# VH-VL binders against q95uq1: the designs that were tried, part 27

Target 1, 197 residues: q95uq1
Amino acid sequence: MSDNHEEESNVPAYVPGKHVSVDQLKQQDAEDEALKRYKESLLGTGVHAPKDDPRKLVIKEMKIQIEGRPDTIYPLDTKELIKEMKTKPFVLKESCHYKITLTFNIQHDIVSGLKQTNTVYRKGIKVSTEKHMLGSFAPQALAHSVTNPRHGWEEAPSGMLARGSYTAKVVFTDDDNEEHLSVEYAFSIKSDWKSDD
Below, E stands for the ipSAE of ESMFold2; O stands for the ipSAE of OpenDDE; V2 stands for 0.75 times the mean of E and O plus 0.25 times the DockQ between their complexes.

## First folded at step 12 (VH-VL; framework fv_sonavibart)

Design u5 (at its last look DockQ between E and O 0.02; V2 from the best seeds 0.00; counts 0 for: pae E 7.6 > 2, placed apart)
Fold by OpenDDE, look of step 12:
Structure u5 (fold): chain C 197 residues (1-197), chain A 127 residues (1-127), chain B 103 residues (1-103)
Amino acid sequence: as target 1 above (197 residues)
Amino acid sequence: QVQLQQSGPGLVKPSQTLSLTCAISGDSVSSYSAAWNWIRQSPSRGLEWLGRTYYRSKWYNDYAESVKSRITINPDTSKNQFSLQLNSVTPEDTAVYYCARVGYDRVWYGDYYMDVWGQGTMVTVSS
Amino acid sequence: DIQMTQSPSSLSASVGDRVTITCRTSQSIRSYLNWYQQKPGKAPKLLIYDASDLQSGVPSRFSGSGSGTDFTLTISSLQPEDFATYYCQQSYTFGQGTKVEIK
């Protein structure tokens, strides 16, 4: 009886807000200077809206950071690369400390209440689901970057039962429950870093 | 979970400087989506906002007019904390002092609430 | 400067009672009103933000309503742990508080 400790990530119950356009946001005078500056930081210097790309969220990169190890970087610029990612599993040594950084662009309009749902499978069975509220993001010249966890490290599971191959699906949704991206990836938990050639 | 831990002396002599520190865990003092505040509470003045520090590509400070000439709030990124200095204190500055976080998750709503508080520090100004 | 006026300043109630606290602001600003609960010797705790949004972990018996300059905090059925002082807040200004005491 695998105690699926659904760690209810204490993601504060995010109440979906009304979508506000970038233009509307720009016209809103902030009474709080800190909020105003926050808005400016989100909006950046311009709205990027490629005419040939209707996507609001465009993922660019997924980076696996492991303490004491080189980073693993997955370029995700194309659909082909996104599909290929699942065929290139990264390795986590048991009890290692790791974090994941996602780099993405926002296009056309503000993505409000962006949420990442990560579901992990082992041998086709769901073993965990994690939800992360990433926040609201506006189009800007520079790509956005979010790291989970925001602070510190995640510890990889350990023990004989933890070792093995895993697949995962990450889904990005907003306050309107619009799915912006779905990506599958794979990883292995091992006792050491040596890939069985 | 975000936590704020306060530290500093609870007794200050008149004309001296009140100094408190608020240590942050689970968030960054340089977070773009936060502002770090000091608030005090006394029977005579109730809850009174004193000031804040926040990072938006550079550091900013806002202070209440009532204490503007005497107050300094400083971030310390290396320790992930921020401090309060209140100069030339008088018995009127006797209060419980709180540090608190204001979060800005919903930028379009203009949210301004203090969702995380320190435990409070009673500071008595007495000769 | 924003002025906040709470009413009443204090009230006595029994467990199970419906309690209503009102807050009036001097100005209608974009920032919504927030409600805090404070128990003796503790820091204020956020209950409601943006007039009606319930903070995570706060019991559903708490609710907020209102707009413009008039706001209300309601406790549908007062529990023993709800005896405390409640504050409204907007921007940098707090109300004077409402003490809810046992009848």
Scores: ipSAE 0.044, ipTM 0.573, lowest interface PAE 2.4, mean pLDDT 84
Fold by ESMFold2, look of step 12:
Structure u5 (fold): chain C 197 residues (1-197), chain A 127 residues (1-127), chain B 103 residues (1-103)
Amino acid sequence: as target 1 above (197 residues)
Amino acid sequence: QVQLQQSGPGLVKPSQTLSLTCAISGDSVSSYSAAWNWIRQSPSRGLEWLGRTYYRSKWYNDYAESVKSRITINPDTSKNQFSLQLNSVTPEDTAVYYCARVGYDRVWYGDYYMDVWGQGTMVTVSS
Amino acid sequence: DIQMTQSPSSLSASVGDRVTITCRTSQSIRSYLNWYQQKPGKAPKLLIYDASDLQSGVPSRFSGSGSGTDFTLTISSLQPEDFATYYCQQSYTFGQGTKVEIK
């Protein structure tokens, strides 16, 4: 594993090569009630999924940031909200600059080499597949956040052939090719923010 | 295909310990994608969840309040099985006992459906 | 504790009938309700999860609907092998059962 392990302030860091349960990490902080209250205020009451939840990755939000425009925010903290993504498309103006931020929690054990594979479809036909490495993430109370692209902006395609409605599927896997999550979503590319295509 | 095979005696005397075992094939008792449950069924109480064991970096147990003081559920990774021990049984503990696997949804695991069941063991508590 | 009540407790039906069974909960559980079939001497068998999703290998004559506090299991055309007891379940709580008997 070559990925850097990022430590969070006021949360015990995951030690590489050793498994530590969420309960053990929380117990290391539990006798300091002030620290516990601070961590809970960042995430709210019930900051952790139930112990029997098998998921290592729990998505909370997808945000589409467009340069010069208000963000589009999808809360994804329920099964229903994740299923609704494909019916609530977002709009990109051709040639606009955008990026996507994912917010998620990691439970139980480290996820090493998390990557996303995004496949885009036009009228049911695959038009592109992109893979992005997100990094390695340890369990913690505070959510993790990653932005794609990591630096700068992505540019939406332009031209008459690029404009139209798209569907997409993003799949999250780790370095062992374990699939953690699959989300279907939709978007359109238009010549102007209020144009009809 | 995941399969659950139960074993254990069907007759237990009052005040003794009921002991049952559930052997797992096609999955691991330490699987992060599962939780391993005991349920019983009687005419007076219907289907009644008793407890579970599961592994999430360490072993956890949860027990129903009605039996919490008398129940122990133990995994055995070397034999790929899990057991039920219910202490100090009375005739009210007479039931068919089932082991069951809880399934999950990768996007949200609040759907605790039991997708695989053992064959059941009729246990009678009588002198 | 979330209370679960099935209705009816039993019913009599003929092969080919449409059968509906309801399950009500004391508070909203959104769509997190499952349905099981049990035949005498056998373990329960999962039919429906997440209120409406059909388990693999279950005939399409079975369907589930509902959300919140009211849920329905429907058998569109009852077959001889469908005479059984049906249970709803959420989390680790089961309904009391609905016995579907031959008329």
Scores: ipSAE 0.020, ipTM 0.586, lowest interface PAE 7.6, mean pLDDT 81
ESMFold2 (binder alone), look of step 12: mean pLDDT 89; pTM 0.926

Design u6 (at its last look DockQ between E and O 0.27; V2 from the best seeds 0.00; counts 0 for: pae E 13.3 > 2, grease 19.9 > 18.9)
Fold by ESMFold2, look of step 12:
Structure u6 (fold): chain C 197 residues (1-197), chain A 126 residues (1-126), chain B 103 residues (1-103)
Amino acid sequence: as target 1 above (197 residues)
Amino acid sequence: QVQLQQSGPGLVKPSQTLSLTCAISGDSVSSYSAAWNWIRQSPSRGLEWLGRTYYRSKTYNDYAESVKSRITINPDTSKNQFSLQLNSVTPEDTAVYYCARVGYGVWYGDYYMDVWGQGTMVTVSS
Amino acid sequence: DIQMTQSPSSLSASVGDRVTITCRTSQSISKYLHWYQQKPGKAPKLLIYDTSDLQSGVPSRFSGSGSGTDFTLTISSLQPEDFATYYCQQDYTFGQGTKVEIK
């Protein structure tokens, strides 16, 4: 051992189907002081997850960025705000360019192989399902953000068949197939920003 | 569909240990989205929360102050169940005992119990 | 320590009546006030959580409201199967119960 303290911690190695708890990491000795400091910065010194909150993934915000328009921001950091999400649809004009950013905290444990599955419905009928691998995330005080698409813009569909009301569900799972979060939301595609079609 | 099935003896002598088990189906005792509780009900005290076990990277337990010195709640991941042990029982511990789940979507400070076991009547008498 | 008092402790009503049960707390609390129904010989059953959210499978004649120190469970049209004792809960504390008897 190169040190005389057991308070040092190491960042776990992230591999598919494998994870190490934060408590286990704090019991490990560091062999290299520089590596120790780097690993501690990743774990976030002073991150203390509340014991009564069972969630590993705590959603904070969904932001819809539309090219040439002000952002639409949904705060989601309470149970009530998450429930309200599906009753407050956002509007996309057909063919508009947009991005969606989800902001969340990770607490309690390291999440390996986090996957996002977004399923879109129209009048209760499944229209599409998209999956994205997000990566591995350690607990930290600063929130994580994921933007879809990662590059450029998404284009809203167009035409009379595309216009209408949609509901959607985004689900986050990890390499252990544990579901961490499910958020239901709504949107509509219209011919113009202020139309009813 | 989450279900809780209780088992254990209904008659316990004073000074002995009351032991009950709650088997879980449709969920895991180690689920981050749940906490696993014991509650009892008697005419003199009504519904009384006794304690809980939950998992957040390790197992945690919280116990009601009234029984804290005598109670143990243990999860068993291999059998997917959790137990209640109450030491040094007296006739005042006679009650119907329930296990219950504080369900998924739990937020800090929100403790509604969405699934209950069937209940076990426990009588403490010599 | 927050004390919780239900009123009335019991009531007798006819099928079709509107029934109102009150839960009063000694200090203001958040919306995390829950209601349970218990029939003789059965475990409690969650009816309403977070003041006003109806649990899945619970008839819409049940509703909840309130804030601060005063919370209410309402049965809009009492049915024969609603004969039971009703409990409020906040934190890990339960009210003493309200017994609803059908005439």
Scores: ipSAE 0.000, ipTM 0.484, lowest interface PAE 13.3, mean pLDDT 80
Fold by OpenDDE, look of step 12:
Structure u6 (fold): chain C 197 residues (1-197), chain A 126 residues (1-126), chain B 103 residues (1-103)
Amino acid sequence: as target 1 above (197 residues)
Amino acid sequence: QVQLQQSGPGLVKPSQTLSLTCAISGDSVSSYSAAWNWIRQSPSRGLEWLGRTYYRSKTYNDYAESVKSRITINPDTSKNQFSLQLNSVTPEDTAVYYCARVGYGVWYGDYYMDVWGQGTMVTVSS
Amino acid sequence: DIQMTQSPSSLSASVGDRVTITCRTSQSISKYLHWYQQKPGKAPKLLIYDTSDLQSGVPSRFSGSGSGTDFTLTISSLQPEDFATYYCQQDYTFGQGTKVEIK
């Protein structure tokens, strides 16, 4: 009986609001101060939407942060880099503390109710699935960053059974179940850092 | 599952307008993740992309240079369809016409047609 | 204008044969290539996208490879249902097609 600890992500109960386009948001009379603040927080100073890029979510970087270790950074500016990432596994020492940060831009419109689903595989078999509600994101000049876990660190599994090679897939979906991004990566759990040589 | 259903006449007289419609099911003509295309196929010209319509906060159209002066592609959000109009047709416009979806997915710059209509043979003849 | 050249234009093969089709692009920049299968009276069907990614529902006997200007579609063991015309595509330009016929 695997206790699916539904970690109650203390993300405030995002009431899936009606998908409101940026244009609709601009037209809504600022009568509601809360809505105005929300709009201001979302719309930032410049909605630069490249005409030729239809993507709403454009990933820029994946960063692996390990406590006491240098950061591992995967640039993801191109499709080639994204595809190559899965061929460049990062290493986690067993019982180490780590977190993953994804940096991305939002384009064209607000992405409402963005959800991250992270699935981990070992030898092609699913070993875990984690779902995180990230919230709503609007186009802005600065890239958005999402860190998992949001607070603290994740502890890498330990023990002989935990050691080995893994693959993972991160999928971003919105309230309409539109898939905006899927990224695959690989990692290894090792007993020590020296095995990286 | 996304499906495209084409409709329109298969015979058009020279100098008239070719008109076809493509009805979308399982997706939206205003989807940010898709572009809606017209492609034709003939023995003489092979597979030829004609143009696309897509919605990105507003409607955009791109047309092939070969037909740019004669072509119009319009989305109809109310019916969830898009149309092709090709003016001043000649026998050279005789072809099987296809509507197709380009699913961009996550990736920019890689255009492939993942869903096609059934095709419509259009003959331009007097 | 981008030019796509397939080779051969046609080939005859038997069931079980390994079939290789080549596509050359005139583009100097590295882009992905896509492959379609078309049967008579039917619309093209996407087989491979992004040079080597197999479309959902497509048998594993199909594979794509290549880089730069030279790309290849391979059918490891030709099946009766594989007799068709195959097209490569990059951006909005299609190859002229390769007809795979029964020997």
Scores: ipSAE 0.059, ipTM 0.675, lowest interface PAE 3.7, mean pLDDT 86
ESMFold2 (binder alone), look of step 12: mean pLDDT 92; pTM 0.949

## First folded at step 13 (VH-VL; framework fv_indenebart)

Design v1 (at its last look DockQ between E and O 0.03; V2 from the best seeds 0.00; counts 0 for: pae E 17.0 > 2, placed apart)
Fold by OpenDDE, look of step 13:
Structure v1 (fold): chain C 197 residues (1-197), chain A 120 residues (1-120), chain B 115 residues (1-115)
Amino acid sequence: as target 1 above (197 residues)
Amino acid sequence: EVQLLESGGGLVQPGGSLRLSCAASGFTFSSYAMSWVRQAPGKGLEWVSSISPKGGYTYYADSVKGRFTISRDNSKNTLYLQMNSLRAEDTAVYYCAKRYKSWGDYFDYWGQGTTVTVSS
Amino acid sequence: QAVLTQPASLSASPGASASLTCTLRSGINVGTYRIYWYQQKPGSPPQYLLRYKSDSDKQQGSGVPSRFSGSKDASANAGILLISGLQSEDEADYYCMTWHDSAYVFGGGTKLTVL
């Protein structure tokens, strides 16, 4: 299988800028309407900063949504759960429509230029890499959610060559090349939901 | 093998300035956050400052805020600590430390340290 | 009061077990905190030993002997470093560390003497 490198940007062209802290952002006078809207969009209803966790991004959940099927939810609150996830593959019927939603908290500071890289492997060989520019996220009371694709559905591959077991790695990085998260999951593409193919 | 080599320590008067350097090798320097941790003579460890892989984020202990500046040159694999308005209580061995990039940050590699003495 | 408090010194015999405590300040629940442990020998920088938040969230440093283990005592509100089968080479200063309120915080350190 050819290495399909697809890059998708979920946000307009992002220009990396100097990091502005949450405190600095709060103190900035909203003379600029654009800046005000930006602040409001990032800060939401409040800032949450746990005192006992240095992480800036904390994954909470991965949700697999398949059109016409029940959702598959992976709680990811602990390292154990994260490790366990790859041992519980979800099933994609060939040609089904699906999307993946990741839910996470941002803590302590703004994460600028968050990028999600998804790499899919089959039998240890890289089969695809997708990069999604997600944007900037600030600490807020409610967890953030990102869905890929942002709009519509992804279609699962079909055909004899598509069917089988896969592993995937998701990595979150920011503009500063800080790796905030790395998680692995597994899935199978089958001809039918009940088939052992 | 990961190596961290500190330099720039010395004797300085109160109110003076020093610039510490840490030369890093054996790992992809630009991929890891770096930190300074100090230890006063006969005392415990004290975190001083941290910097993200490309320098976009910096963090400081309250005791050094406004006086110390952490920076890095990834092209030279070098970490820096500019120390201004030095005080007697800043006297310590200063360690360069690599931060572990994962859940729960810690300092996985340390240099041998460079000694800073602030005395009149 | 310091966020982390360690006894200044501890002595134990070769082959025995040593339990080093890292007590969190009142009002801070040790159960929610990840405690990191470092060993420092004279004239050397600290060396990372392990981290412990819970049995499901723990990590041993590379090359660190299995005789070193982390735990917690909820009743004492303390992190525990247990050194089993104490060796003469284990004589060192031991520091606990945690992240608290946007800073890394170290305990005062415990000097372990192997008699």
Scores: ipSAE 0.314, ipTM 0.778, lowest interface PAE 2.0, mean pLDDT 89
Fold by ESMFold2, look of step 13:
Structure v1 (fold): chain C 197 residues (1-197), chain A 120 residues (1-120), chain B 115 residues (1-115)
Amino acid sequence: as target 1 above (197 residues)
Amino acid sequence: EVQLLESGGGLVQPGGSLRLSCAASGFTFSSYAMSWVRQAPGKGLEWVSSISPKGGYTYYADSVKGRFTISRDNSKNTLYLQMNSLRAEDTAVYYCAKRYKSWGDYFDYWGQGTTVTVSS
Amino acid sequence: QAVLTQPASLSASPGASASLTCTLRSGINVGTYRIYWYQQKPGSPPQYLLRYKSDSDKQQGSGVPSRFSGSKDASANAGILLISGLQSEDEADYYCMTWHDSAYVFGGGTKLTVL
């Protein structure tokens, strides 16, 4: 059961918003050179990025693994599929053991200090927020995966107060708090696996 | 003023156990991920373990997986490290470290450390 | 092979500059990594100095003098901590760190002697 009083305070942003200046324009030229060398040293330019997609982090899949049951897999490789996530909730039986894997590509440049923030709502009220440091991820042809929890299983809450419909939002930011990805999804906690009558 | 005070170190036999504590003050403890970093005598620094602000996620170096357990009690502003099946190579000063921002990937404040000696 | 390698010691005179290297193992490229630097004086815990990835992706620690700076030597596959105008209080152990393979990894440290 999620804690409706979960205390999570975001610290003030340590990194103020960046403003482009004459000095930053000069530094930005050096960054472009470094980015070019980076791409050439890792995978070569022909395999590491689509031509017209500026995103550094591109979600491909969300998988819900439930102990003793078939996986639920959401392909997320189009904007339409990402938008549809909220309308296709997955079901957790109370007290079940589960884990969630997000699969994503990194393109153009390494993403350093990637942080995941997952916020869960029930009927519009925030019931939990968790933040995790994920580390650095380099561009490559093969996708990266992040599984939560990293070890073992999460246990779904139980009891009449825990049952119901939930929405959630997972957001990925870097060390400078730049948002790279936001995905909204939905799930229900129920007493059994059967669909509602 | 951020303050981190480790305790619970001591002398133990190989195979023994210890529980380290770190009392935190001067910041909102429950808003920050916390870490343990150790330093063997005359050696460099080694990251041991980290825990999320609410305690929902834990991370371990390969050298301690399955033997050490990090935990926290946010009502007491205290970080813990349960160390089981101790080995001679676990002999070190153990530092409690605060993460930069809530989830930054470097350690901006460190305690003075507590010494663990594993000797037969 | 260790992920980060530092020379064990370095000596330099007061007022001179010291260039401390942090070499990544073969197979990983320094250009894609943030390199974090810490100073540790005898009997004290480490203190954060700065991080460096590029001139547009760097950060100085609170209260760290501007004579401390980070850079990289791509041909040597190394991060660099430059300390200019060396003072006697700069005598310390210096560690580099990065995030690699879902772990924090430190170099072995360099003992800087100012004489």
Scores: ipSAE 0.000, ipTM 0.451, lowest interface PAE 17.0, mean pLDDT 79
ESMFold2 (binder alone), look of step 13: mean pLDDT 92; pTM 0.929

Design v2 (at its last look DockQ between E and O 0.03; V2 from the best seeds 0.00; counts 0 for: pae E 17.2 > 2, placed apart)
Fold by ESMFold2, look of step 13:
Structure v2 (fold): chain C 197 residues (1-197), chain A 120 residues (1-120), chain B 115 residues (1-115)
Amino acid sequence: as target 1 above (197 residues)
Amino acid sequence: EVQLLESGGGLVQPGGSLRLSCAASGFTFSSYAMSWVRQAPGKGLEWVSSIRPSGGYTYYADSVKGRFTISRDNSKNTLYLQMNSLRAEDTAVYYCAKRYRSWGDYFDYWGQGTTVTVSS
Amino acid sequence: QAVLTQPASLSASPGASASLTCTLRSGINVGTYRIYWYQQKPGSPPQYLLRYKSDSDKQQGSGVPSRFSGSKDASANAGILLISGLQSEDEADYYCMTWHDSAYVFGGGTKLTVL
């Protein structure tokens, strides 16, 4: 099964030249202006560049929000925790509604044109790829968060063929196609919740 | 065409000062981090200093901290290196280098260099 | 102890291959580092060739022929620059570079002679 799902959402600092409705354009412009003012207030603080860490994008947390259930939260503060993501799969009941939030810091410099690419695999076969333009992010002490989908919910696949184990990779790149972060994770789709899910 | 033209090198006594300049053209100077890299006669390359596009953050090799100051004037498309308390081991060709935009990445364009000789 | 170590010289014949090594000191693992390579001809500034961390994290410099490639030898804790089909114009000094401990660090350079 091929998932040719491409979604473009209203995020700060959208890709130039995107066609949008008049109402979407008004909302997009307001959000961009507010983000600019926020960035300007923080850029002068001088707290954005840890001396021994050259990374511009540092992942802190992945949160899986499932409609009607408690959130599942993965702290990703260390390289060891990031590596261990693949060994701690989360569970989605088939047809459940969910969204995923990634929390990260930006350090050293402003990252322009940040793009998130999520690729999901089943038994080594790619089953979906989703791309989202996230915009520009300034260094600051307070972390940034991005949630997908931004509006509403994503629905987990259903049926006997959908149940099983999945692996996934989320990659952050900028306007110059430089990779800033790659996180590999795993999940399972099951017919019912289990006691420890 | 990207061009980087260093100037300000010369002979100087130990303990003296020099200011190097690098005139940039062929790209939007204010959008790129810039660096100085030096090469002593017959020796390898040594990174000296880097500065972010806005000039808000500067970085130095341990060998030059407290003696050298990198700066930039984005209105004049010029990178500077103020060198104080010069020592014999600072004798080198000094290259101005344009950074590819990302931190921890490469130097994509280099000037021809300017020679600094520190000797009595 | 130097962070990056390169052999001082290497010779190879036209049309052959040269494999230039860039060894990280003991205690740090080449697998987590991006290794950048530069070429420098006499009287000229260095020129960027390519970078390599993994097959999914590599980049060829603009206009650099595909016969230049990067790789790693994990057992030797080294980055590798491979130059295939050597030409006389490849005779130059080659430097590796990486980011380590809040600094750009260069290797000592390898002088490649093409007989």
Scores: ipSAE 0.000, ipTM 0.435, lowest interface PAE 17.2, mean pLDDT 80
Fold by OpenDDE, look of step 13:
Structure v2 (fold): chain C 197 residues (1-197), chain A 120 residues (1-120), chain B 115 residues (1-115)
Amino acid sequence: as target 1 above (197 residues)
Amino acid sequence: EVQLLESGGGLVQPGGSLRLSCAASGFTFSSYAMSWVRQAPGKGLEWVSSIRPSGGYTYYADSVKGRFTISRDNSKNTLYLQMNSLRAEDTAVYYCAKRYRSWGDYFDYWGQGTTVTVSS
Amino acid sequence: QAVLTQPASLSASPGASASLTCTLRSGINVGTYRIYWYQQKPGSPPQYLLRYKSDSDKQQGSGVPSRFSGSKDASANAGILLISGLQSEDEADYYCMTWHDSAYVFGGGTKLTVL
C-alpha cells in the first residue's frame, strides 16, 4: 500500500565549480549572498555520519509514478531489497506517462556534481542511455529525492516492437567519477494493465 | 491505521535492567526506521535511540550509549529497547515512535508510552 | 547552552494569535536547519504538527489545521510556530525539534495557555 505521503519538496541542487567539504563550507563567510544561498540550499538540518557506514550515498527508495495509476514503491534500505527489486518488474502500459523518483541519503560529506546514468537493456542489448546532472548534495536530516524527468512525464514507448521485458541500471557518480551507487530494476511494456500482478 | 503499543515498563532498582517492546501494526514495519523517545515526569522530550529498517544501523543519545540497545524483529513487527545499568535519571515514559519515510526525518506516529521507574 | 531554547510558557486569548519561538544556540544558523514542531496534550503522546526550513521547504502534518504555520526569524535566530485564531483545544505543550550533531534535539517545550 503506497503510504499517502505528500511529495516532499526537493531542494534545488546547486552545482558548484569546486568540491567543497562540509567543514570548509561551514567556515566560509556568509557575507556573500550567493554563497549564503548556496549554503542554505546544500546544508540540511545537520551532518549525518553513521560511524559504521562509510558510504556517502545511501539509496532509500525508488518510486514509479504512472499517470492515472497507483504508485509503485520499492524500499531499498537493505541489500536484499535492492537485489529483490530486479525480480519484481513493474508494468508500463505502452504510451503511458510515467516518472521515476529516487530517494537517497547523503552522509559524511558533500557529494559534488552528482550524475545519474540510466541504461536500459532489452534481452541483454543496450537500448538507451540517459545521463542526468543532478548537482551537489550535502548531508541532511531529510533524504534527497530526484525525479526524472524533472518536469512533466516520460512517455512509454509504444508498438509491437516496444512491448516486452526490460532491465535497467542506474549508476550515481560524482564529479570525480567515483561511483556511489549502482542499482538495477526491471519493467515490462505491455499493451494493457492486465498483468498488474 | 498505524498503531504502536509499548510494553515492558515497570519499577526497577538502580543498576537493574528492563526490556521494552513496541508492537507495530498498520504499516509496513520493515520499511521504516523506528525510534525511542522518553519523557521524564514533568519534563520535556528526549530522543533515546533509532534503528534503521534493516536493523543494521543503530543510533543512540550520549546519555544512553553503552547501556541501551535498540533492536527490531521485522518478522514480528516489534521494536525493542534493552536497558541495562539503569539510573534514576532514566525514569520516564518511553515512547515508541515511527519515523517518517526518510532517514533522519521526523516522528510521525507515537505510541501511548510505557513507564519506567528507576528507584531504590 | 542548549541547542534549542523555548520559553517555558505563553498565554493568549481565544481568537488571538500565538507566536511560539524556538531559538537556536549562537553559532548555529537557523537558516540552514529544518525545525519540526510537536503538540502534546496532557496524558497523550506528542503529535507532529509541521516542519519548516523555508517557504519553499515546508510541510504540514496530516489533519493539522491551516491555522498552524511555521516560519523563521533570522534576526532572532529562531524558528517560529504561529497559531492563528486560537482555540481552547490548542492549549498544550509545544516542542520544537531538529537534527544536530548526529542527534535529535528537542527544545524544552512551551506550555501554551488559552485564557
Scores: ipSAE 0.007, ipTM 0.539, lowest interface PAE 10.8, mean pLDDT 86
ESMFold2 (binder alone), look of step 13: mean pLDDT 93; pTM 0.937

